# Ledger of designs, part 172: VHH binders against p49116

Target 1, 238 residues: p49116
Amino acid sequence: EGPLLSDTHVTFKLTMPSPMPEYLNVHYICESASRLLFLSMHWARSIPAFQALGQDCNTSLVRACWNELFTLGLAQCAQVMSLSTILAAIVNHLQNSIQEDKLSGDRIKQVMEHIWKLQEFCNSMAKLDIDGYEYAYLKAIVLFSPDHPGLTSTSQIEKFQEKAQMELQDYVQKTYSEDTYRLARILVRLPALRLMSSNITEELFFTGLIGNVSIDSIIPYILKMETAEYNGQITGAS
Below, E stands for the ipSAE of ESMFold2; O stands for the ipSAE of OpenDDE; V2 stands for 0.75 times the mean of E and O plus 0.25 times the DockQ between their complexes.

## First folded at step 9 (VHH)

Design uc29 (framework vhh_brivekimig_d4; at its last look DockQ between E and O 0.47; V2 from the best seeds 0.00; counts 0 for: pae E 6.8 > 2)
Fold by ESMFold2, look of step 10:
Structure uc29 (fold): chain B 238 residues (1-238), chain A 121 residues (1-121)
Amino acid sequence: as target 1 above (238 residues)
Amino acid sequence: EVQLVESGGGVVQPGGSLRLSCAASGFTFSSYEMSWVRQAPGKGPEWVSSITGSGGSTLYADSVKGRFTISRDNSKNTLYLQMNSLRPEDTALYYCVKGGYLPWRKEFDISSQGTLVTVSS
């Protein structure tokens, strides 16, 4: 009972690495992405409904949806991150990899299509002027997805998702009372998140992965990190 | 100031076992994740394993999974690494490090002397 999210869950402040390099590089991109990932995980962990589901369920949910949460974070923080500039730097890096024959043409096509879809998603969210409350509820809707195989407590997860949907509807109707179709326009953007590949997100933003280690394989560790370590990872002040 | 003192290294035959210890002081041990890092002769540092502050979750490099076990005793401010089925490739100077590990970050804050493990016949 009670609202799913409070004002503390709406705040989503990304702090960029300092100093800003003269030329964007892999280290800056990976540090920026790491901060966003930990900010997103910190956000999810702080939700009382998430805490109530238990550790096994929490791990399963985040492993399934971390890329959607990360992508929503990219869209929300696109201006603070200068995301368009970061993506341009990534494209230059990919072009160097082609010239060195390190990546296949089919793979590069997949990666470039992913970049285009990401840019289109972020642009559509900016054009709709999605606010912080709307982002918080959209993140909750994707977090509490009952569709994943192997979940326990799926009825409770579904109830939380429906609660997030209802609270988003109430917020939009109150705040944007003259735009009766705003909720529909916002919700229509969610299927685009399912087009985002976690594998490609890792290649774009998390360079240096050892072997075939994926972010979903280390999610249990990330979710159990101590609060002091989280704050260091979000600010980069290890 | 943070101090980390490793012990338990030595010479052992292939297939043998060793248990490393790391005595920690100068910080609230239970509040921080801890890691083991090793450095073979002529090589750069390699992450081995990490454990959460409470000890509730662990992470291992592929090269040591199933053979090494990280643990901690927060009442004694001590970190451990149980190394079983040792191989010559495990020969290295082993360090304990304050903090967790992420695959995309390769920087380690090594400020201790470490403990030498030599696996040879």
Scores: ipSAE 0.014, ipTM 0.449, lowest interface PAE 6.8, mean pLDDT 84
Fold by ESMFold2-Fast, scan of step 9:
Structure uc29 (fold): chain B 238 residues (1-238), chain A 121 residues (1-121)
Amino acid sequence: as target 1 above (238 residues)
Amino acid sequence: EVQLVESGGGVVQPGGSLRLSCAASGFTFSSYEMSWVRQAPGKGPEWVSSITGSGGSTLYADSVKGRFTISRDNSKNTLYLQMNSLRPEDTALYYCVKGGYLPWRKEFDISSQGTLVTVSS
């Protein structure tokens, strides 16, 4: 059998909404995040191993891990998105909400802690200078997580996760041969993704979704889209 | 050339039902996601529902979820919207459009005449 991922799975190019407004708003942030989410789902859908698990398993896996995939995507695309500027705008909005007594202090603290965790994760990935191959394999490790409740093909999922781990190890040892501890530094970052609340991510980045649809409902829709239409949505071509 | 023709609208009482149809031509219908969009008097277009090309997945605006059902018959190149438990706020001109749900969609490619739904009491 061939490798889990091909070179086409390393390519991850986010197209941002244009023009960027002078002052960020909910619609711009939501559109940017939605484009990243669609790109992430398109990436997962294109993996032959993922396709082999079948639609029900695919939906269950992505529903369980979308926040982890999204957060890895935010880290990978942080510069393209100007993520630091987006997060600063969110923080400014939260500070104004405190002053206007619109939100509880406990809720604001919870959201600010989430933003801090996200910033620290993205900063750690940037400091490690994670490359495109490493991001692709980290996303695959997260995607093929056999430990989510309700999964039916857990042995096959575990096999694909182990294959992703082995291929990442081979890549890092070959490419960064002088850095003996690089793989360990990368892998210890992954548990932090499970600490990120998907509900808070949805509140921060997806509040402006047309029709007030949930991420949970969008996932099976994105995964079952026709290839021609799906590619059009990723490129922004109607 | 893409052509879409809506039908099935009418006047109905609150709590009533209507079934809308959209006849499609000029493209490979089964290869494309399709959507229903409505425009209420004095308001901009509002996305209502989308369906994948195979019909394998559907998506609904929160305002219609549980009341409306989108479906398609690819052998007839026809899109449907079954509307149950209709409310006065559902009063609008209904359009079918080629293309699925886009979270960032600000404009809809509405080139057809639409079909009028009036919920009166």
Scores: ipSAE 0.717, ipTM 0.875, lowest interface PAE 1.1, mean pLDDT 89
Fold by OpenDDE, look of step 10:
Structure uc29 (fold): chain B 238 residues (1-238), chain A 121 residues (1-121)
Amino acid sequence: as target 1 above (238 residues)
Amino acid sequence: EVQLVESGGGVVQPGGSLRLSCAASGFTFSSYEMSWVRQAPGKGPEWVSSITGSGGSTLYADSVKGRFTISRDNSKNTLYLQMNSLRPEDTALYYCVKGGYLPWRKEFDISSQGTLVTVSS
C-alpha cells in the first residue's frame, strides 16, 4: 500500500472571482465561499483512499466534516481570499439585519462569537506558518474522522486517519527536525474546528444560494460533478 | 451558435402534471451542466433545477423538491423537466439554460423564448 497522500494533493489553489467589487456584496461572498467549497470537495475526490470508501460513505463523510474542511480551507486561503475583509463585510451585512430587528440578542452574540472564532483560528494557523503539506495532512485527518455518527466502514476510515497522522509525523520530523514540538502544536489546533457551528458557517457564507439549498444537499451534487465542468464554469469559458 | 428550444408548456389544473423538453444545439451538450429557470409575471428569474453533464447528479430548489424531476438524454441533446403536483405558484415561463446552479456564475443566460406553464383552476 502506497502513501495516503502524494504531492498532487498538496496543491490547493483557490481562484477568486474577478474583478473584486468595491463593495463586497452577499453574492461575491457566496461565490467565493462556493469556490472554496468546490475546491475542498475536489481535493477530497482526488484521494484514492477516499474513493475506495464508496459513494455513500464518501458523501456521509463529507457531510459530517465539510465545516471543518471548509474552515481549514479558509485558513489556508486567507490571504488570497482577503478573509479579514470578507468577514468585515459579513459583519456589516449582519448589522443591517440587526437594525431591522431580525435577530435576537442571543443569536447576534452567537454569530459574532462564531466570526471571532473563525478569525482567531485562521490567525493562529497563520502564526504557526502551516505549509501546504501540513494543511493537506490536517485536512486528511479531519476528512477521515471515524467518530461521526452514522458512518459506515469506520474501521477503514480510522486506518486512513492513522495513516494521515503517521505521514504528517514523518513529514514534520523530516522538514522541521529542530522543532521537536511542532507536530503537537499543529494537532492541538484541530479541536477548535469542532467548536464551530456548521449551521452558522452556512448562514454566514452561503446565504446567497438561490432556492434555499442547503450545503447538505449540494455536497453530493458537487461530489458527482466532473472536474472539467467545474473548471469551465469558474473560468467563464462556457 | 447556441440554440435552446423549450416545449411542453400548457394549461393545467392544480395537482396536474406536465413534462417540459429542451432541444439543445450549437455546443457539446454532454459537456455542460444544464438548468431550468422560471420567471413569473412581475418577478425576476428563479432557479428551479440543475443537472450535471453526465446526468449523474441533480439539484432542486426547495420550492419544487419532491415534485419536479430534471433529466437529460445526451444522445438526443435534450433536457427534460417532469413536473408533478403542480401548483398555481408554479405558473411561469420556463427556460432552459446552459450552465449550472452554483453561484460562481453572475447570472443565468436566458436567450430562449421559453415555454409557458399555467396552473389554474
Scores: ipSAE 0.555, ipTM 0.791, lowest interface PAE 1.0, mean pLDDT 91
ESMFold2 (binder alone), look of step 10: mean pLDDT 82; pTM 0.826

Design uc3 (framework vhh_brivekimig_d4)
Fold by ESMFold2-Fast, scan of step 9:
Structure uc3 (fold): chain B 238 residues (1-238), chain A 121 residues (1-121)
Amino acid sequence: as target 1 above (238 residues)
Amino acid sequence: EVQLVESGGGVVQPGGSLRLSCAASGFTFSSYAMSWVRQAPGKGPEWVSSITGSGGSILYADSVKGRFTISRDNSKNTLYLQMNSLRPEDTALYYCVKGGYLPWRKEFDISSQGTLVTVSS
């Protein structure tokens, strides 16, 4: 009935760890990535349509798409995160692992290809100058993906995805009226998100997790966290 | 204002069990996630487990998963940790902490005395 997203869903403000170390380490990278992941899940939690699907469906959707949401978040927050510097530090860490004969050549190739795909995606989004409204709707489109295996309520999820696509179209046509093909250029970027391995993303950005918990375990925990406590954690107000 | 009192520690043989309790006061217990944190002799604090305010979601450190069970009784403002299949490596002072799992949490607000768990043959 009403719009899928309100103006409050456009605001996506990442608070980085402070102070930034002189030399980036695994812990700083993991904390930065974890803050972005938490912010992404908080964003999803705040959508009334998402809430209406119910707790089990919410968990299944986020488990299926967290890597796509996270990657969109990396692109959106690339400047705030100094993402290029973080990726350079990850590459340096990988080079050290090669030097110490810790990783196979096949694994190194897979990881480097993932980093290149991530850089390519973020660069394409930057070149398109994707705005906050466009990012919000792109995140909604990937969140409400009805085609993941094991999902229930797929017809309702598909309706929310179609609503997100329609609202994005309306926004782009009104805001960028002189650029007739902008929407097509934006949407054609989305399939690339599915080509990026969630396992490799977890290895690159989340190796410093306290207690060695998995992202799969963190998702239902974050989604069920009390709103007031969650807000305190992501804003640094605790 | 916030007060946390741990109890239930003791000396137990490897493979034994203990149940820890934490009595909370000075805040709305059901509105906050809670955690168990331990500190072994000569080591820094190690996060063990967290539970959301409603009890609807739980996380365990990989080192205790399958052996420990966290629970809470919001009507009694009490947090519990059931420890089974105890190992010498579980020997530590155990603390109850206000607040849940946070992937970047390096420091825990440990103001209570804790309860000592010793696993020895």
Scores: ipSAE 0.641, ipTM 0.840, lowest interface PAE 1.4, mean pLDDT 89

Design uc30 (framework vhh_brivekimig_d4; at its last look DockQ between E and O 0.65; V2 from the best seeds 0.00; counts 0 for: pae E 5.0 > 2)
Fold by ESMFold2, look of step 10:
Structure uc30 (fold): chain B 238 residues (1-238), chain A 121 residues (1-121)
Amino acid sequence: as target 1 above (238 residues)
Amino acid sequence: EVQLVESGGGVVQPGGSLRLSCAASGFTFSSYDMSWVRQAPGKGPEWVSSITGSGGSTLYADSVKGRFTISRDNSKNTLYLQMNSLRPEDTALYYCVKGGYLPWRKEFDISSQGTLVTVSS
């Protein structure tokens, strides 16, 4: 019917826990990541097209794409989060874990490759100077992805994705009229999101470097939380 | 003023069952997620379970999953925890807490006296 996204969906303001500790620690990283996750989920459930798909479809869709939305959020909020500092601290923890022989060599390689992929993705997005409107449409494109296994209503999801692509195209053409290939440069970055591992993201950001957390199992709860609880999770206030 | 009053604790043998209740007052109960938190002797508080304001979704700690059932009756402003197949490690003070808590949270806003559950032969 109308536009897929409104100006309210462009606002994406992450508030970091304060004060930043002298040494970055698992609690600070997990609280920061939790705020970003809830900000991302609040964003998704505020979209009328998402609401129209119904609760079961909503849950299936977010289970399939939460890591991609979270990764886009990391890239968008990289400066506010001091993400490069956080990733450097995680790498230092991994090096200490090797020194203490606490992790297998194969696992450490997997985690380091994931960190490298994440750094590369965030750097590529920063180089393009992706703005808030572009991020909002990119998030909509990954949210309404019809090709994830186990989804229902894939034809309607595909229509919403096409609408997000059209609105991004219109925005880029209007706003960046002299950069003919900007849309193509932006869209070429999306396949990298499918290379991101949700279980490693959970270990890096939610339960420390070697934790056991399943965001997938929590998503039905998160999507049904009261709005007041969402705001508390986003700001850290109760 | 917010009040939460737990009841239903007691002494039970391993394998037994108990049903905890929490009477809530001083706030719009149905508008808030609710949680159970327990504290074993000599240990810090441990999140047990959470339920959304509507009751439409629930979460459980791995240690209680399949044995405990959280529920609520919004018409009675009451939160429940059905505890089955109780084990000695379930021995703790059980607290009703306003708010939804997640597995990685270790800080809880406990404002009640709790109800003691003792599982022993």
Scores: ipSAE 0.191, ipTM 0.623, lowest interface PAE 5.0, mean pLDDT 85
Fold by ESMFold2-Fast, scan of step 9:
Structure uc30 (fold): chain B 238 residues (1-238), chain A 121 residues (1-121)
Amino acid sequence: as target 1 above (238 residues)
Amino acid sequence: EVQLVESGGGVVQPGGSLRLSCAASGFTFSSYDMSWVRQAPGKGPEWVSSITGSGGSTLYADSVKGRFTISRDNSKNTLYLQMNSLRPEDTALYYCVKGGYLPWRKEFDISSQGTLVTVSS
């Protein structure tokens, strides 16, 4: 038994596509989002507790929570991604779609509400100045969520979630000792992640995936892909 | 030196089947995800399917999902693509490539000759 997460799991470095185009397009947005999704999945699969649950449980768990992990990653990497610029480009595309009568008004309203919720979440996290350790543990709390429908091994998942909560508490109490209510302020932000539609996230960020693959199909592939292949592609190339 | 040799292509009628093979050498085959990529006349390379190093997971382009099956035999250093319900738009030169699916992959390291698949009546 050791800590749930090591310093290795706190490191979360997103490499953006280069160069950024003069005008943002769906391919740049999709590539940026995909790099974050892959980073998030490789982060999860590197956790010994996650590995201990077994591959079938790992796949089910990540399929249930990928949108929450992805949204936390968007918040954590918002500055590196220039997320505000990406969201502005998406909004501009939606406004053009209204003028061209390509999408229903109800659908556009749902998507705009989703973007607003995402902006609010990211702004709240920025205002709280969430650090790398706190993000790592929040991602672990989300990952080890025992309450998704259809999950097996729920008692073990709950044990890992509780361990993540305890380690986050220990960290916050030591690092932010003068801010008695910091942990509470951080944790009350998490329920908002489940109000975000994974279908809308997929439409906003993953349009234009090579081969038009779905996120649901890509998850078991990422979880079993060779890590050395991933690292070789990401570390030295853009 | 990484060497990949594709075979199994041919001429087949719409609705037919073909099984492609790729013989790999010069690297530890089981340590690498592998992919099939095709190039139709006058078009750029199109990713078709990927398989993890262990064979434990596969991924397919939407255009071939349910019709094509990727597999591998690590004891023989061989990659396979079973193609069923072939359509005229599947006509292309098929390449196996070292490396798996990455949604930001713009270039495929195609250094082999490929195997030609022609679907026509």
Scores: ipSAE 0.768, ipTM 0.896, lowest interface PAE 0.9, mean pLDDT 89
Fold by OpenDDE, look of step 10:
Structure uc30 (fold): chain B 238 residues (1-238), chain A 121 residues (1-121)
Amino acid sequence: as target 1 above (238 residues)
Amino acid sequence: EVQLVESGGGVVQPGGSLRLSCAASGFTFSSYDMSWVRQAPGKGPEWVSSITGSGGSTLYADSVKGRFTISRDNSKNTLYLQMNSLRPEDTALYYCVKGGYLPWRKEFDISSQGTLVTVSS
């Protein structure tokens, strides 16, 4: 039928908490991350093809790929978020935990490597100078991944992913005709997302969630929350 | 004018159950997520649970998960909180709040009187 994505799906504007504190505390980091998470999920649920999969499949799909979507969001919003500063703050907070002997040496290594991988991924995306359309299509490709275990409607998911890939190809060919290998360079970045642990991401960014709720539990809630609530959240008026 | 009126509070022994109700008026009830918040003596407000406008999704604080159930009847403009396996630490004034869960929320817009829940032997 029509295209998978429209121009409305290209817009991805993250509003940061204001004002930014001199010291980035756990609360600020968590709020910033949460805003991005909400934005990413609201982006997903705005896609007609996503809605066509049904609520159960939608929820399962997002549960499977939320970390990848979130990471792409981090890359896309790295400047607005001052991601390097946030990551440095996270490391500093982690140092406190280390001093208190709350983490094993192996766990410390895993967490530090994860932070490094996040930073490297975001830096690599910045070097490629990925634009808003490319990010939108990459997020769609990640979202409509049929290879996650336990998914229903995998045939439809695969079709949507192929459609996203074709639209990305057409866009890149049209917009960057002089760069023959741009599409390949962009797509080859996606495997790096699968190397990142969702559990570690949750521990680093979402430790300060009110009520100590899990990302797994909050996903279905975000997908069904009223739009007015989300808008209020963006403005900070809620 | 938004009005929220809580009811159903009382005194109960540990392990007991209560069902709270909140009658809402002054706004399109089904178009808003709703929450329960409680405030224990000497403590600040604590988020307890939230439910989406359609009632399709719910969230619970870790402290009440598995014991409390939030629900709503949009035809009656009423929010509910079923509280089972009550503990002394659940003692608080419970408020119905217009608005859903925000991961970073520090303060709640409490405009109602609340309903008192006391759990004691």
Scores: ipSAE 0.884, ipTM 0.943, lowest interface PAE 0.5, mean pLDDT 94
ESMFold2 (binder alone), look of step 10: mean pLDDT 83; pTM 0.830

Design uc31 (framework vhh_brivekimig_d4)
Fold by ESMFold2-Fast, scan of step 9:
Structure uc31 (fold): chain B 238 residues (1-238), chain A 121 residues (1-121)
Amino acid sequence: as target 1 above (238 residues)
Amino acid sequence: EVQLVESGGGVVQPGGSLRLSCAASGFTFSSYHMSWVRQAPGKGPEWVSSITGSGGSTLYADSVKGRFTISRDNSKNTLYLQMNSLRPEDTALYYCVKGGYLPWRKEFDISSQGTLVTVSS
């Protein structure tokens, strides 16, 4: 009945751990990534259309697409995160691990390919100069993907995805009226998100969680929190 | 001020069970996530489990998943940890802490005495 997203859903403000250390370490990277993941889940759970699907569908949907949402968040918050610096540190560490024979050559190849795909995606989004409204609707298109295996309520999810696509089209045509093919250039970038492995994302950005707790377990915990509880967790009250 | 008192620890054989309790006071218990954290001799604290204020959602460390169950009774301001299929590596002082699991949290505000759990043959 109303628009899919409100102004509240367009704002996406990541607060980084402060201060940034002189030398990046796995703890700082994991904290930064975790804050972005929490922000992304909070963003999703606040959408009325998402809430309307019910808790079980919400959990399944976010479990299926968290890596795509996270990657869009990385692109959107690349400057705030100093993402290029983080990726350079990861690449340097990976090259040192090759010399020390700590990782298999096959695994290193997979991880490097993931980093290259991530850099290509973020660079393409930066070149297109994607604004906050466009990011909000791209995240909504990814969130309301009806084609993940095992999903129920696929007709409702598809309806919300189409609504997101229509509202993005209306915005782009009105705001960027001189660029007739802008929407097409933006949308053709989205399939690349599915080429990036969630397991490799977890290894690169969430090393501190490996062996302790899975993201698959964290997702339903966060989604079932009350808003007041969520705000207390994300702010990290001292 | 916040006061937490753990109890229920003891000595059990491998495969045994224990139920820990934490009596909370000095804050609105039902409004806060609660967690269990353990510390083995000579080691740093390890997060074990968390529960939301309403009790509607729970989270477990991979090392205890399927064996431990966290629960709460908000009418009694009490947090519980049911521990089944105990292993020697579960031997530790167990603490309850105000607050839920945060992936970026590396230190826990442990101000209570804890309750000792010893698993031995």
Scores: ipSAE 0.579, ipTM 0.806, lowest interface PAE 1.7, mean pLDDT 87

